# Ledger of designs, part 7: miniprotein binders against Glycerophosphodiester phosphodiesterase GDPD5 (GDPD5)

Target 1, 371 residues: Glycerophosphodiester phosphodiesterase GDPD5 (GDPD5), of Arabidopsis thaliana (Mouse-ear cress) (q9c907)
Amino acid sequence: RTLHPLPVKGPKTVKLQLQTSRPYNIAHRGSNGEIPEETTAAYLKAIEEGTDFIETDILSSKDGVLICFHDCILDETTNVASHKEFADRKRTYDVQGFNITGFFTFDFTLKELKQLRIKQRYAFRDQQYNGMYPIITFEEFLTIARDAPRVVGIYPEIKNPVLMNQHVKWPGGKKFEDKVVETLKKYGYGGSYLSKKWLKKPLFIQSFAPTSLVYISNLTDSPKVLLIDDVTMPTQDTNQTYAEITSDAYFEYIKQYVVGIGPWKDTIVPVNNNYVLAPTDLVKRAHAHNLQVHPYTYRNEHEFLHYNFSQDPYKEYDYWINEIGVDGLFTDFTGSLHNFQEWTSPLPDTSKSPRQLLSQIASLVLPYAKA

## First folded at step 23 (miniprotein)

Design ce (from ad with V39M K98R)
Fold by OpenDDE base, fold request of step 28:
Structure ce (fold): chain B 371 residues (1-371), chain A 103 residues (1-103)
Amino acid sequence: as target 1 above (371 residues)
Amino acid sequence: SPEEVRKLKEEIKRLEDEAKELLRRAMYLRYFLGEYWLMRKVRELLRKLEQLIDEIKRLAEEAEKTGNEDLIKQAEELIREAEKLLDEIRKLVEEAQRILTES
């Protein structure tokens, strides 16, 4: 009887840990500046480009499968309109007091959704990847993070939970929020912010719906972030004004349930004539309440970058990191932010002594200081 | 006249209220559709409208202080431009709403 030697489990190569010394690089829907949003390729690219977190929007199919998809309708970012077999699936629903017509994700089974292909949202972006990639499930997204060569955080949004709970029903009377948290638990997510459990599988759960964040606080100890839309937008579930949910009294309330806020950047620093004005006190007040601030969205293109930054995204990052003092940045261009952070705030090389690092930096600078 | 300046202030307030409603509608459409090219164009035009309203306000305040009738005429001309811009924004918001409701 030949004793086959038990496969020696090779040394568990310890994956590189999440950095916590500089503002988080958050790949908003992946590297969607280069690759169509919320695709496997966009997330893999963002991981390659050095993102700290991959961000995704969670919606549901008709059969209650959680998908990564931003819009409640398929019309803009998919080829659904080319599928004649789906032409009769167009519907009008009340969504937050407005009638929306389109191909809603919850009117399609996962099998039907998997027939579609994603395209780039903006016509001025690279179109080479259009029609290549399908919609992915939230479980496929969690697999991307699991299988990454380093520790990568995840940043899922509980998107449109009111609408999802209206149109999708799960077995046992489970809510949309229950299904999201159960899926996260299945993949071993949990633990408070910066806990040993969290640092192994970094996670923020975000939503524009305060009641959903309060609800899931009883289900998981994972850190939550309150997303905040424009100054004219009410909350999705509570119908509260921007002024109400950005008040000191509301921060004192909501900090019991969330570790931070995700405001739209143009509400923190108002814009006139495509120039940034004087910043509001929003970041200062949030920090006074021990709330992190993760603004959205940083984009390199002329259509988004304000004129005072001179078409240089590094000037925008410098302003937001060093003058405004944000704790993380949602960006469509993870690689640009990574390159800025490696230049301005390089991570300590834990493999080298401080003396070896200084000697290496000196060896890189010395050739240019003698010219 | 003080009466012409009062009329200017009433027209400014109307323009501000209409701009605010169009901004609300545009932000709503952006929320559901995402940042379409159409929504970017609406935001660009809303920013131009805000500038134009601020300039009309400045002219109205200066006319109130100086009694200069030429400043009133300039403000009235800029109000006509602001109304044209409001109509353009309204059409784009209605087009976005049709895309969101009919397409």
Scores: ipSAE 0.101, ipTM 0.530, lowest interface PAE 3.1, mean pLDDT 89
Fold by ESMFold2, look of step 25:
Structure ce (fold): chain B 371 residues (1-371), chain A 103 residues (1-103)
Amino acid sequence: as target 1 above (371 residues)
Amino acid sequence: SPEEVRKLKEEIKRLEDEAKELLRRAMYLRYFLGEYWLMRKVRELLRKLEQLIDEIKRLAEEAEKTGNEDLIKQAEELIREAEKLLDEIRKLVEEAQRILTES
């Protein structure tokens, strides 16, 4: 008998791979220096501008849907106050020992949240896009990365997990962290740092909560990053001091669960009256424990750019990349960081050079060899 | 005198209440602006204010125990310094608030 031939798949389209030979360009909440944060448009702009990773903050709606949104309240970056139908929804909750009054994400269903529109956080940024874009779900964020014309990594933060678990009930005994990992697996994310699987769908999972990172280590081998706040701020979940979590002893402990730290850049290089001072040894010590360092946040505006850099963001990038030696930069200005790196550390379009591969390998083994 | 010590304690309570309110405003703004160097400056000044208030309390307590009028005068001078610091903190907190996009 003559068989009907089965459809034969054509060759898979191979996307341009993630670079791993220069510090990562991490689009903090998208390209939000230009377009309001945590929106589809901000993420698409960051991809267009050449980012390595798009970064988001994950919170929850009342009905347990993961959303991309930074603040626990809607007040500062949405038009919620103009919605008279929500006027009675203000609440006061304890957030890390402080009472905050506002419109909390977990008091609204996804359907209600989708009625809101996003605005720029800072008055000195371009206001022309205010009111144009809705809150997006984490699944919508994942489809943006999946559908990109090149391999683009994702960098989700498990945000305020203690608060989320307090105010949202998760079916089947699941907690907020379970929902985040479940969603990542649904979209094919997994694999240890630099594994074949990771390189096809790059991912870092970040949190300020060490217990959340330890917990998800039993659920996924995806690389994790411990975020570190100001020197006066204890950890959200364990109430540990900055001094403790940046100690050599703690680095030796936490390296079992994380591949890096994400500290606020002003804790690496102290600031006095908007001038940077001599750097601490934090990056050197993290590297000695084989931990990457991805500081936040690099912003081009004079309100954030320290005076030593003569209001020139390229001087800031040069200092942090070439003198301090960081491994990635969380930036609100994807394009300016990309342009700097293309100018100063260009990559071949087709593949890593032998020199880039050797440099990357040396960077990974040096902390073990020195530690 | 006992009347002067009582007056100092009233002034200390007022300073504490104002400092607590400024701290509440600063922590609220830090939640949205935490990566802004001015917020670190505000926190530094609030720490200095706390130290001043603690010293004023110590002087008032010692003056109550000993009757030493010179300690009362020292406390009154530190109260004036605390008022100046409160004004500086308030101005910086209001400047930081202007950075947020208008509702």
Scores: ipSAE 0.272, ipTM 0.650, lowest interface PAE 4.2, mean pLDDT 87
Fold by OpenDDE base, fold request of step 28:
Order: structure tokens, then sequence, then C-alpha cells
Structure ce (fold): chain B 371 residues (1-371), chain A 103 residues (1-103)
């Protein structure tokens, strides 16, 4: 009887874990500075370039399939206008008190959306990848993170939930938020921030809609982030002002449901004549409430950089990391932020024992546990 | 005169309605263009316009209460500044719309 040797399951090469020792590098819609936003290629590039998280905007198709797409309309970042068969699909809807006319994602089936191709949002970016890549589903996005050579976090936005719940109906009376959380659970996401379950599949769920974040807090223990728009913008669902949702009283309320805020950077540090002014106390106050701050969006181009930074993105990163003290950065240029972080704050040699990693995690959590 | 104050209030209302329309257009464009330098400049100029309209309203109300004709003249000068600012904002919003359409 030949004892066939049991296949020695080769050592399960433990994927490189998420770093927790420096501010998070968050690939805003992937490496969209280089490749059209929210494409498979943009996410793969961001993973190659060393991102901690890949960020995506969740919308729905007409048939209730969750897609990765930022705009409520297809007009600006797709070739939809070239598809004569879709010309009659142009509609006008009220979107947060604005009449928007366009090709809305929820007026198209997933099969119809998959016929389109994505282009760069800005004409001054590299156009070589325009028309190459389709819109992806949220499930396709979750497979990119799963199949990555290392642990990569995901940062999905529950985008325009009011609009989605108005125009899309799911079987059994499920909301848009239910569908997002069910999909995350299907892929094994969950656990509180820095839990053993979370560290295996890092996740932040973000939204500009406070009620959606409160609602999903009953559905999942995954960490949530409140996105904050411009100082002139009310919340999407509660009609609260910027001043209300950035108050200490509101931080004391919302910290029950969220682990941080994602404000627009130009509201944390006001701008005049394309120069940064003195910073507000927003980051200090958020930190005093034990809220992380993940500002958006950092971009390399002259069209976005303030004159204080002399067209050097590394000066902007240095300012935001070392002077403002943010906990993560949403960037269109993950590779630039990664190179800055490797230069200024190299990760400890991965040869460190699990005990040394735990002591570093403990040193990062201990300042928050002694309050 | 009561007629000059009435005319001033009509001009203020026109400026407010035009500012509101430019704000609506700018908010739409900001959704797509984000923090583009042009949109930052539009937002800055809109805030300056709001402050200018508020000062014109204050002068008009004080002129109505006091009958001071010099306050009417000051309000009319600030209206001419507000109109120039509106024209600058319109041009920038049109440029932003072109950038978005050409993208």
Amino acid sequence: as target 1 above (371 residues)
Amino acid sequence: SPEEVRKLKEEIKRLEDEAKELLRRAMYLRYFLGEYWLMRKVRELLRKLEQLIDEIKRLAEEAEKTGNEDLIKQAEELIREAEKLLDEIRKLVEEAQRILTES
C-alpha cells in the first residue's frame, strides 16, 4: 500500500498585513490620476503603487446591481453620448434640490452599462486609457481586493442613498444600504475597527448621509466614516448645515456610529487666492472626540495644488501629515503619496515578530485607550 | 426719495436672483470638477458677492429709515461693483462649463 504523501500544503504565504503605523494612503477611485477612475486597471495600479485602501463610489443599475461609479449621470466619464440606441434614456430628476439632466445610472441595466467605456474626467490627464475599460460591479471590486497579493483595505461610499432609494426598488423592501451591507457580508467583511476580523479584510464604510450611517450601524460592526462636503452644502438626508455637523455637540452624538470624518481639505484649511490660510481647529476637535480625520482630495496637478506648495505634492503631504496631523489621505496619486511615506516614514522591517507588531499596534492604540 | 429706494430694492432683488442662479450652476459644476482652481475661484467670488449684496441691503434699509441720500449713492456704487463681480463669475462659470464639456 503506497502511502501517497499527503500534499504538504506549502506554507500559506501569509499576505503582507495592512500597515497601521502611518496615515492611510487611500486610492481615491483608484490611481485615477494615471488611469480612468473606478476601473479595474486603476485599482490594480493603486495596489501595485502601495495603497493601503482602494476607495470606490457605490451606485445602482436599473436592475438593482451595485456598481462602482462616482457620478449619478454617465455623461462626463463615459462614452454614453456616442451610443445612439441610448439617446432616448436622457432624463431630468431632482437631485438634492437641483434639476440634473443626464443619463442616470439607474435608468440603465447592468448589461447596458457594461457596453459603455470610461474616460478620464480631466482633459489635462493622460488620455491613453480612454475607452479601454468598462464600469465594474461592486462584487468585481470586492474580488480585486480579495485577489490582491497583499492585504488591501476597501473604502466604499454609500453614495446618494436618498436618490438610489427613490429610483431603485429591491425585492423584499430592502433599501440601498441593506444591499451594500449584505454584499460586504457576502464577501466576509465585518468586525470592529482594528479587530482580528477587520485586520484580515480592512474596511471603512463612508457616506455624506448621516441617517444611512446610523441605519447601517444596526446592520454591521464595520467602522463608518461621515463624509463632510463644502461649508455651503447641507447633508444629503438630514438637511443639516456644515456648522451643525462639525460642532462638538454633533461629534459627541455621531461618534456613537462613526470612527471618523472625511472632510473636504479646503474646509479644514481655508483657501484664498489659491493660497492656504491658517488651519481651523476641526482636526483638533475631531481628535478630542476620538474621531479619525481622512481629508479628500490630494492631487498632483497644478490645477489642484495651492501655490504654497510650489507645484510639489510632497510639500502638501508633509504639511497635512506633520503639521495638520491627519489619519489618512484620499489621493488620486497613490504612488506619489507612497513614495513620500517610504522616504519620510518607512515601515518597520516586516521581519518583526507578531509580538513586536502587537506592541506597535498597542503603542498606536494606547494614546486612545488612556483617555 | 421713496421711488429711489424702491428702485434700489428692485436692483438688489435682481442681483440676488442672478447670484442664486450662478451659485446653482457653480454647485452643479463643482460636483464634476471638484477642487479645480477655477471652481475655488468661483466659490471665493460668490462669497464676496454675498457680502457685497448684504452691505447694499444694509445701506438701502438705513437710507429708507433716515432719508439720507448719500446712503443711496453709496448703495448705487456698490451695485455697480456687484454687477462687475457677477460678470466675472459668469465668465468663470462658462469657462468651467467648457472644461467639463471638452473633458
Scores: ipSAE 0.276, ipTM 0.640, lowest interface PAE 2.3, mean pLDDT 90
Fold by ESMFold2, fold request of step 28:
Structure ce (fold): chain B 371 residues (1-371), chain A 103 residues (1-103)
Amino acid sequence: as target 1 above (371 residues)
Amino acid sequence: SPEEVRKLKEEIKRLEDEAKELLRRAMYLRYFLGEYWLMRKVRELLRKLEQLIDEIKRLAEEAEKTGNEDLIKQAEELIREAEKLLDEIRKLVEEAQRILTES
């Protein structure tokens, strides 16, 4: 102990760049098929597994701190119920026209939220990590991407903005959307899609609320994605129908503000009794309006895989990427999708000899040539 | 008869109350489970149930106005179909609930 540690600064290292030549691997809430969602560990695992983007949902604490958390209530993915000191904090609020009772994020300070521990959402996933990890802030999430050993993009969702703006107030007349964009700028995010600045710190800002995306278009040129819910669910802010927001007229309007749409995959290719049916024309129409399509959510569990593909995730990836033609995939299973793409659509490596390149190509086709 | 119509209206209210509770549970589960195909199935069946209840109401109102006993029998058949659909929805909702990690 007689010596104190000194900071050591070394040469700047240029990180491996983001690929932009094949569909994006988007780690939906991290690699949450393996590690509980929205945690540092889930995001680090996704980065290790080769994701292009780490994806998060942004909500707010009572004291206005942006957190990475999907549900407006803490009940289903935390141990809040075991905290007897919080038993009186259960509330009922209107959320998108439905009364929800539970422990809402905006009724707790960050300090209180940090006492909670995350658990897996689904009983059929690995339960060994339940209770090991805290809720993280949006700033903590941004530092994970910043400190990654390669360029990793981020994909934050402005989650429940109507609800957040009703229950959390920021100084100076600022809105939830303002805080999200201000935090992104604080960490150096900006720039239009594929610009030099964007390629150094890749970003998509997503929301189900069209007015939030239009609003932030005056604050940032960062690329935006309109999320689209099931065919029966109207937009939370404008009460517009699925038919309206997926019309050709609406695509011509919204493309001024967004670079893509993120629809639920079952609205693109309907499912009946666990069989996929004939695809709709949604992807083709979005592409005709120069909108990318990043569907959610690709999951490897048999409950989410379909009989047409023998419940084989690789057959589903092939269908969605090569037949449907999507531009990115929100996955709970980062490593699975990454391995598929490395096997079937490897990125060029010009340092390899011609013989090495031919061997790599041959390995990609041999399994299908036999079958 | 007026007594048969009164009994139909009582049964319709029971079906409506049960459908509302199942809808509440389904929306809760959908919010936290995400877009699982089973949850889409539950929502589709709930829509069918509500359509069926509306048809039962229409038959009961028409039977009250006309005294037509055949309309009462048609409504009673549709009530049995609605109860089968209710039981199917309830089973699927309970199956979906088991997917959530317990505390």
Scores: ipSAE 0.129, ipTM 0.586, lowest interface PAE 5.7, mean pLDDT 87

## First folded at step 25 (miniprotein; from ad with T101I)

Design ed
Fold by ESMFold2, fold request of step 28:
Structure ed (fold): chain B 371 residues (1-371), chain A 103 residues (1-103)
Amino acid sequence: as target 1 above (371 residues)
Amino acid sequence: SPEEVRKLKEEIKRLEDEAKELLRRAMYLRYFLGEYWLVRKVRELLRKLEQLIDEIKRLAEEAEKTGNEDLIKQAEELIREAEKLLDEIRKLVEEAQKILIES
């Protein structure tokens, strides 16, 4: 099998800039509709497909190394179960009030984690790349963005910070959040939204934990996004209800710390029997408080598409972008969203196709061309 | 009768406890599966079950106040409907957990 090749480096000081004129294409865990999530190959594919941002989830190894990995346990997207030398490492911990049993990331050193291989989360996705790619570190993720042939933003999530801080001890009394910001600064990230510095190295820092975002606001002016879960799920750190954190009063409070919210898209447009219902006013109210809205997750498989749109992802993109008015989309399918945006909202270019030029010339020469 | 009303209240408690456990399992699956349509279907059915349980409670309370045996019979029929819905939800949760294990 052929591994996904590394791209050649583009110009180090001048690259095609991030677009800011249409909703952001956010490659949720990379182009993972095709390649296993949170892998170098998935991120390189997303960059090739035209994503604006590559998105990752940050957790920690036992030895405090930041890794790109979504679940607090390794069970579902790695081959950890096939490693008999780790068979006695399964543990049970409380995670947001749920007792979860599995192989937790923070129970393994980076060296041990690097022995594992990633696999697809969903059986209905392409399985041909299972077992080909290792877990990558957050620093490896940052180098992927740095080495891209154009400006590509990053969108790291401070994932499960209560759990990480509970089970990982950092040198010098530092917290998980400190390590994340420290690593970002090491790689030159900083600057408020749309500042000159931000446009050179675009970044959103996201979390479901409001206190993590408030805490890091004292460490960095980088733009932050509050993630919002299902209506039944309180915040992991403050135990605040959905109704509270989506209230106008809370938006007025949190906007001093964040530039946007990242809600689960079903909280914006409820679903019944695979039909979308009338939208809530959540996006409208967020916009009234000058908060961007970047919902998750847009997926092209028929299991995730709705009958109102004939299960056509392009009709769903049109609805979410042009009727709902979202500012960015977390997608597992970078390419399809990019194709839609290129067709319906192309970025300016400075040249015409040869056919367009010929048509223009013909209209000037032929007597009837102006009819 | 007081015995029949007491039985209904015991059944309501059991239905509530099972619904709560199924919700807990669904939230576990939501953590790993995201918006996977089986998890979304489980949440939709749980909302319907909660509405049904609330109606059973209303009938049981009115039967206690009035002694109306017809309300007891209606509550018992709704309990059977709630059992069918619980079984459907349980099967969907089991199917979704199988997807996680196989992945």
Scores: ipSAE 0.028, ipTM 0.518, lowest interface PAE 7.0, mean pLDDT 86
Fold by OpenDDE base, fold request of step 28:
Structure ed (fold): chain B 371 residues (1-371), chain A 103 residues (1-103)
Amino acid sequence: as target 1 above (371 residues)
Amino acid sequence: SPEEVRKLKEEIKRLEDEAKELLRRAMYLRYFLGEYWLVRKVRELLRKLEQLIDEIKRLAEEAEKTGNEDLIKQAEELIREAEKLLDEIRKLVEEAQKILIES
């Protein structure tokens, strides 16, 4: 009986770990500045370009399958209007106190959604990838992160949970939030922020709905982030004002459930006539409560980049990282932010001796220690 | 005159209906564009327009009670300011709408 040698499991090549020494590069819907948002290609590009996290919006199909898609309607970023077989599926629903008319994701089965193709949202972006890629499931997204050549974090939003729970029903009376957390657990996500378990599979769970974040705090120890909309928008579930949810009293409450906030950048630093004004104290107050600040969204295009930055995205990154002091940046242009960070704050080369690392750190600190 | 007050009420209603339509368009743009500064600017200008319409209403109601013709003239001046503000909001909404790829 020939003993076939047990296949020597080749040395488990230790994947490169997540960096924790500089602000996080968060690929907002992937590298969606170059490739249509929330596609497999946009996420693969962001991973290639050096993102720390891939970010995605979680919605549901009619049959309760979790999908990666930002809009509750398919109208703007898909070819749904070209599908004559779906013309009768147009509906009007209340969404956050507003009547929205369109092709809602929860009015379509996953099989129907998979027939559609994604296009760029903005006319001034590259259109070459329009119609190439389908909507992906949240499980397909989790597979992209798993199969990445390095450790890549994930940043899923529990998007519009009130609307999803109204229009989608899961077996056993499960909520939308339950289904998101169960799916994350199935892929081995969990552990507190910076724990050994978390560092192997980095995760932030985000939402504009504070009640959903409180609810999932009983289901998982994974770190949560409270998203904060414009100063004129109430919370999705609690009808709280911007002033209420950005108060010191609310930060003292919500820090029990979240590790940070994700505010709109133009609320941290107000804008007038496309010029940034003096910054608010929001970042300083959040940090005083030990809350991380991950603002959204950094974009390279003239349409989004305020005039103070002279059409130079690196001036915006320098301002937000070094003057405002943010802990992460949601960007549509992961490659631009990565190149800035590799230039200004290069990661320690793990191949270097401790002495070479110390000399490199000293060379980075010395220019600032003489001021 | 009662006829001048009636005309002011018709103009107020027109301004309110236009403001509601611009708000609907701004909310649509806010939904798809998200955190876009131009959409925020539109919402800020719409709030100023609402305040201006409320002041015009106040003057028209006071003119109806008192018969004071000077209040009618003040309301007509504020209506001209509201129309300029509506025109600014329309231009910004149209500028923001050109960013989206129509389906």
Scores: ipSAE 0.350, ipTM 0.696, lowest interface PAE 1.8, mean pLDDT 90
Fold by OpenDDE base, fold request of step 28:
Structure ed (fold): chain B 371 residues (1-371), chain A 103 residues (1-103)
Amino acid sequence: as target 1 above (371 residues)
Amino acid sequence: SPEEVRKLKEEIKRLEDEAKELLRRAMYLRYFLGEYWLVRKVRELLRKLEQLIDEIKRLAEEAEKTGNEDLIKQAEELIREAEKLLDEIRKLVEEAQKILIES
């Protein structure tokens, strides 16, 4: 019996590890400031531009395939209206207490969704890439992160889980949340925050739905983040107010299930007439409960950049990083944030031995291990 | 007069119907724009408009019960303020709508 020599796996080129010394650069739907949101090209661009994490919204098709797509309807960011064969698919459903009329993702098979093309959401962005890229599956997104030249984290949202579980049924009575976690496990995701398993495949699971985050805590040890909407929006599943879910009592409860919060930046630092006001105590209180704060969304355009920053995105980054003290930034412009961070907080030479990295990680975890 | 109170109730209903439509548009914009200061400003102003409409209703009901003509004049002044606020909200909603790519 000829022992075929096992192919000597050549020296696994040690991919550059995730940085842990500065706030996370989170590519909100990829580099969607430059390329249409949640496309393969937007994610590849964000990876090239130096993102720490690629962020995505998870929805479902009619046939229960997980897709990367932000809106529950196709109307705004796709060419669905040009497809006359789909005109009869327009529906009205209750979404978070509001009647929304449109082409819902769960009314289309994956094969039908793959016929559509993505366009930019905002008229003031570059339109040259409109219609070039299809909707991608969550599995396609997970392959982008796997095949990246360095370690890139992923930041998937369990989006509209109540709506998805209402309109989509999976074999064996599985929920939407089960399907998300099973897919993450299939790609080897898991482990507690900063564990050896997590550092190989960085992951945050986010949701606006507290019950979904509590539910998945029994399914995976992967770190979770509670997303927090505007001060006027209730939670998606528990009907709690902003004041309730940002209270110290709720932080003491929810810290059992999540490692951080993802609030809207304009709730941390209120805005009037496009001017920032005095900051709230939200970041300070979250940090007092050992919760990370990853605000959304930082954008370079005049339409979003508040007048206090003099149309300079670097002034916004400096304020949020150095004055407010956030732990990560969701940005549509990964490259701008990366250039700011490389200028102001360059990464220490990667020549540090795995032991020196472990000592730095230990110094970062030590404040949390004494509580 | 009973006729002046009837006219106030018709104007109140008009303001409520317009406020409800602007709220629907603001919620649509909030869904597609996400976190946008202008949409938040619209929702803030809509809450102020709702409070103003409620005060106009209160004055109209008190005028109907008491026959006090000064309450009618106060309600008419607040209606003029509500119309100015409604026009501001409408302009901000239209400004926010322009940043979306029409489908």
Scores: ipSAE 0.302, ipTM 0.671, lowest interface PAE 1.8, mean pLDDT 89
Fold by OpenDDE base, fold request of step 28:
Structure ed (fold): chain B 371 residues (1-371), chain A 103 residues (1-103)
Amino acid sequence: as target 1 above (371 residues)
Amino acid sequence: SPEEVRKLKEEIKRLEDEAKELLRRAMYLRYFLGEYWLVRKVRELLRKLEQLIDEIKRLAEEAEKTGNEDLIKQAEELIREAEKLLDEIRKLVEEAQKILIES
C-alpha cells in the first residue's frame, strides 16, 4: 500500500493585512501619475508602491461585460480614433441632460474594446507607456487584488448607473448594480466594514448615485461610500443639490446605507486663485454623523497642487491628514503618499511579523534579482 | 428710475444664471471627460465675474435708495464688462467641448 504523502499544504504564507490605524492610501485608477489609468500595470505599480486600496471605475461593454474605464467615451484615453473600422461607431447620447458625442463603451463588444490601447490622460505625464496596455475587465481587476503579495483593498465605482441601465440590458432583467454585486460575490467579497470577512478582502463600493447605493444595500453588507461632485452638480439619479446631499438631515438619512462620503477636495476646502481658503465644516459634520471622509483627488503636478503647498505634495498630505482630518485620500501618486505616511506615521512593528517583513523584502528584491 | 433699477436686477439675475450654467457645463466636462484644466480657468473667470456682479448689486441698491442716475450708468457699464467675461467663459467651454468631440 503506497502511502501517497498527503499534500503538505505548504505553510499558508499569511499575507500582510490591511492597515487600519492611519488614513487609507487609495490608488485612484492605480498609479496613474506614472502609468496610464486603469491598466494592469498601473494597479501592479500601486500595489508595489504600498497602496491600501486600488480604485477603479466600472462601466459595461455592449455585450454586458463589466470593464474598468473612467470615461463614458473612449475618445480621450484610448487610440479608438486610429481604428478606421470603428469610425462609424461614433454616437450622440443624452448624458445627464447633455448631448455627448463620442465612442461610447456600451457601443463596443468586449472583443472590440480589447483591441484598443490606453494612453495617459495628461500630456505632461510620462508618455512611455502609451499604447502598451488594453482595457481590463472588472474580473481581471479582481484577480489583480486576489493575486497581490499582500492584502490589497478594492474601491470600485458603480459609474453612471442610469446611463448603463439605459443602454445595456442583461438577461433576466438584471440591473447594472446587480451585475457589479454578483461579480463581487463571485470573488468572495462581502461582510460589514472591519468584519473578519471584510479584513480578508477589503472593499468599499462607491457611487455618485444615491439610489444605486440604497439599492445595493439590500444586496450586500459591504460598506458603501457616497461620492459627491462639485457644488454645482446635482446627483445623477435623484437630482438633489450639493447643499441637500451635504446637509445634516441627509447625512442622518444616508448613514443607514453608507459608511462615508467621497467629496471633491476643492469643495471641502474652497480654492481662490490657486490658493486654498478656510475649510468648510463638511468633514466635521460628516464625522459627527460617523461618516468617513475620503476626498478626491491628490496629485503631485504643478497643474494641480495649490500654491499654499509650495510644490511640495507632502505639505498637502500633512494639511489634509493632520489639519482637516480625512480618513482616506484618493491619489494619482500612491508612492508619494506612502512615503509620507511611512515617514510621519509608521505602522507599529507589531503589525509586521518577522516572516511578513522577510516576505515583503523578498517581494521587493525578487523582481530585481531576476534581471 | 424704479424701472431702470428693476432692469438692472433682471440683468444681474441673468448673469448669475448664465454663470451657474457655464460652471455646470465645465464641471460636467471635468466629470465625464477629465477636463480639469477647463474647470480651473472657468472658476478663475467666474470669480472675476462674481466680483463684478457684487459691485453691480451694490450700485443697484444704492441707486434704488438715492435715485442717483449716475450709479445706474456705472452699473450698466459693469454689466457690459460682465457680459464680455461671460462670453470668454462660454467660448472656453465650447472650445473644450469641441476638442472632446473631435478627439
Scores: ipSAE 0.022, ipTM 0.425, lowest interface PAE 4.6, mean pLDDT 88

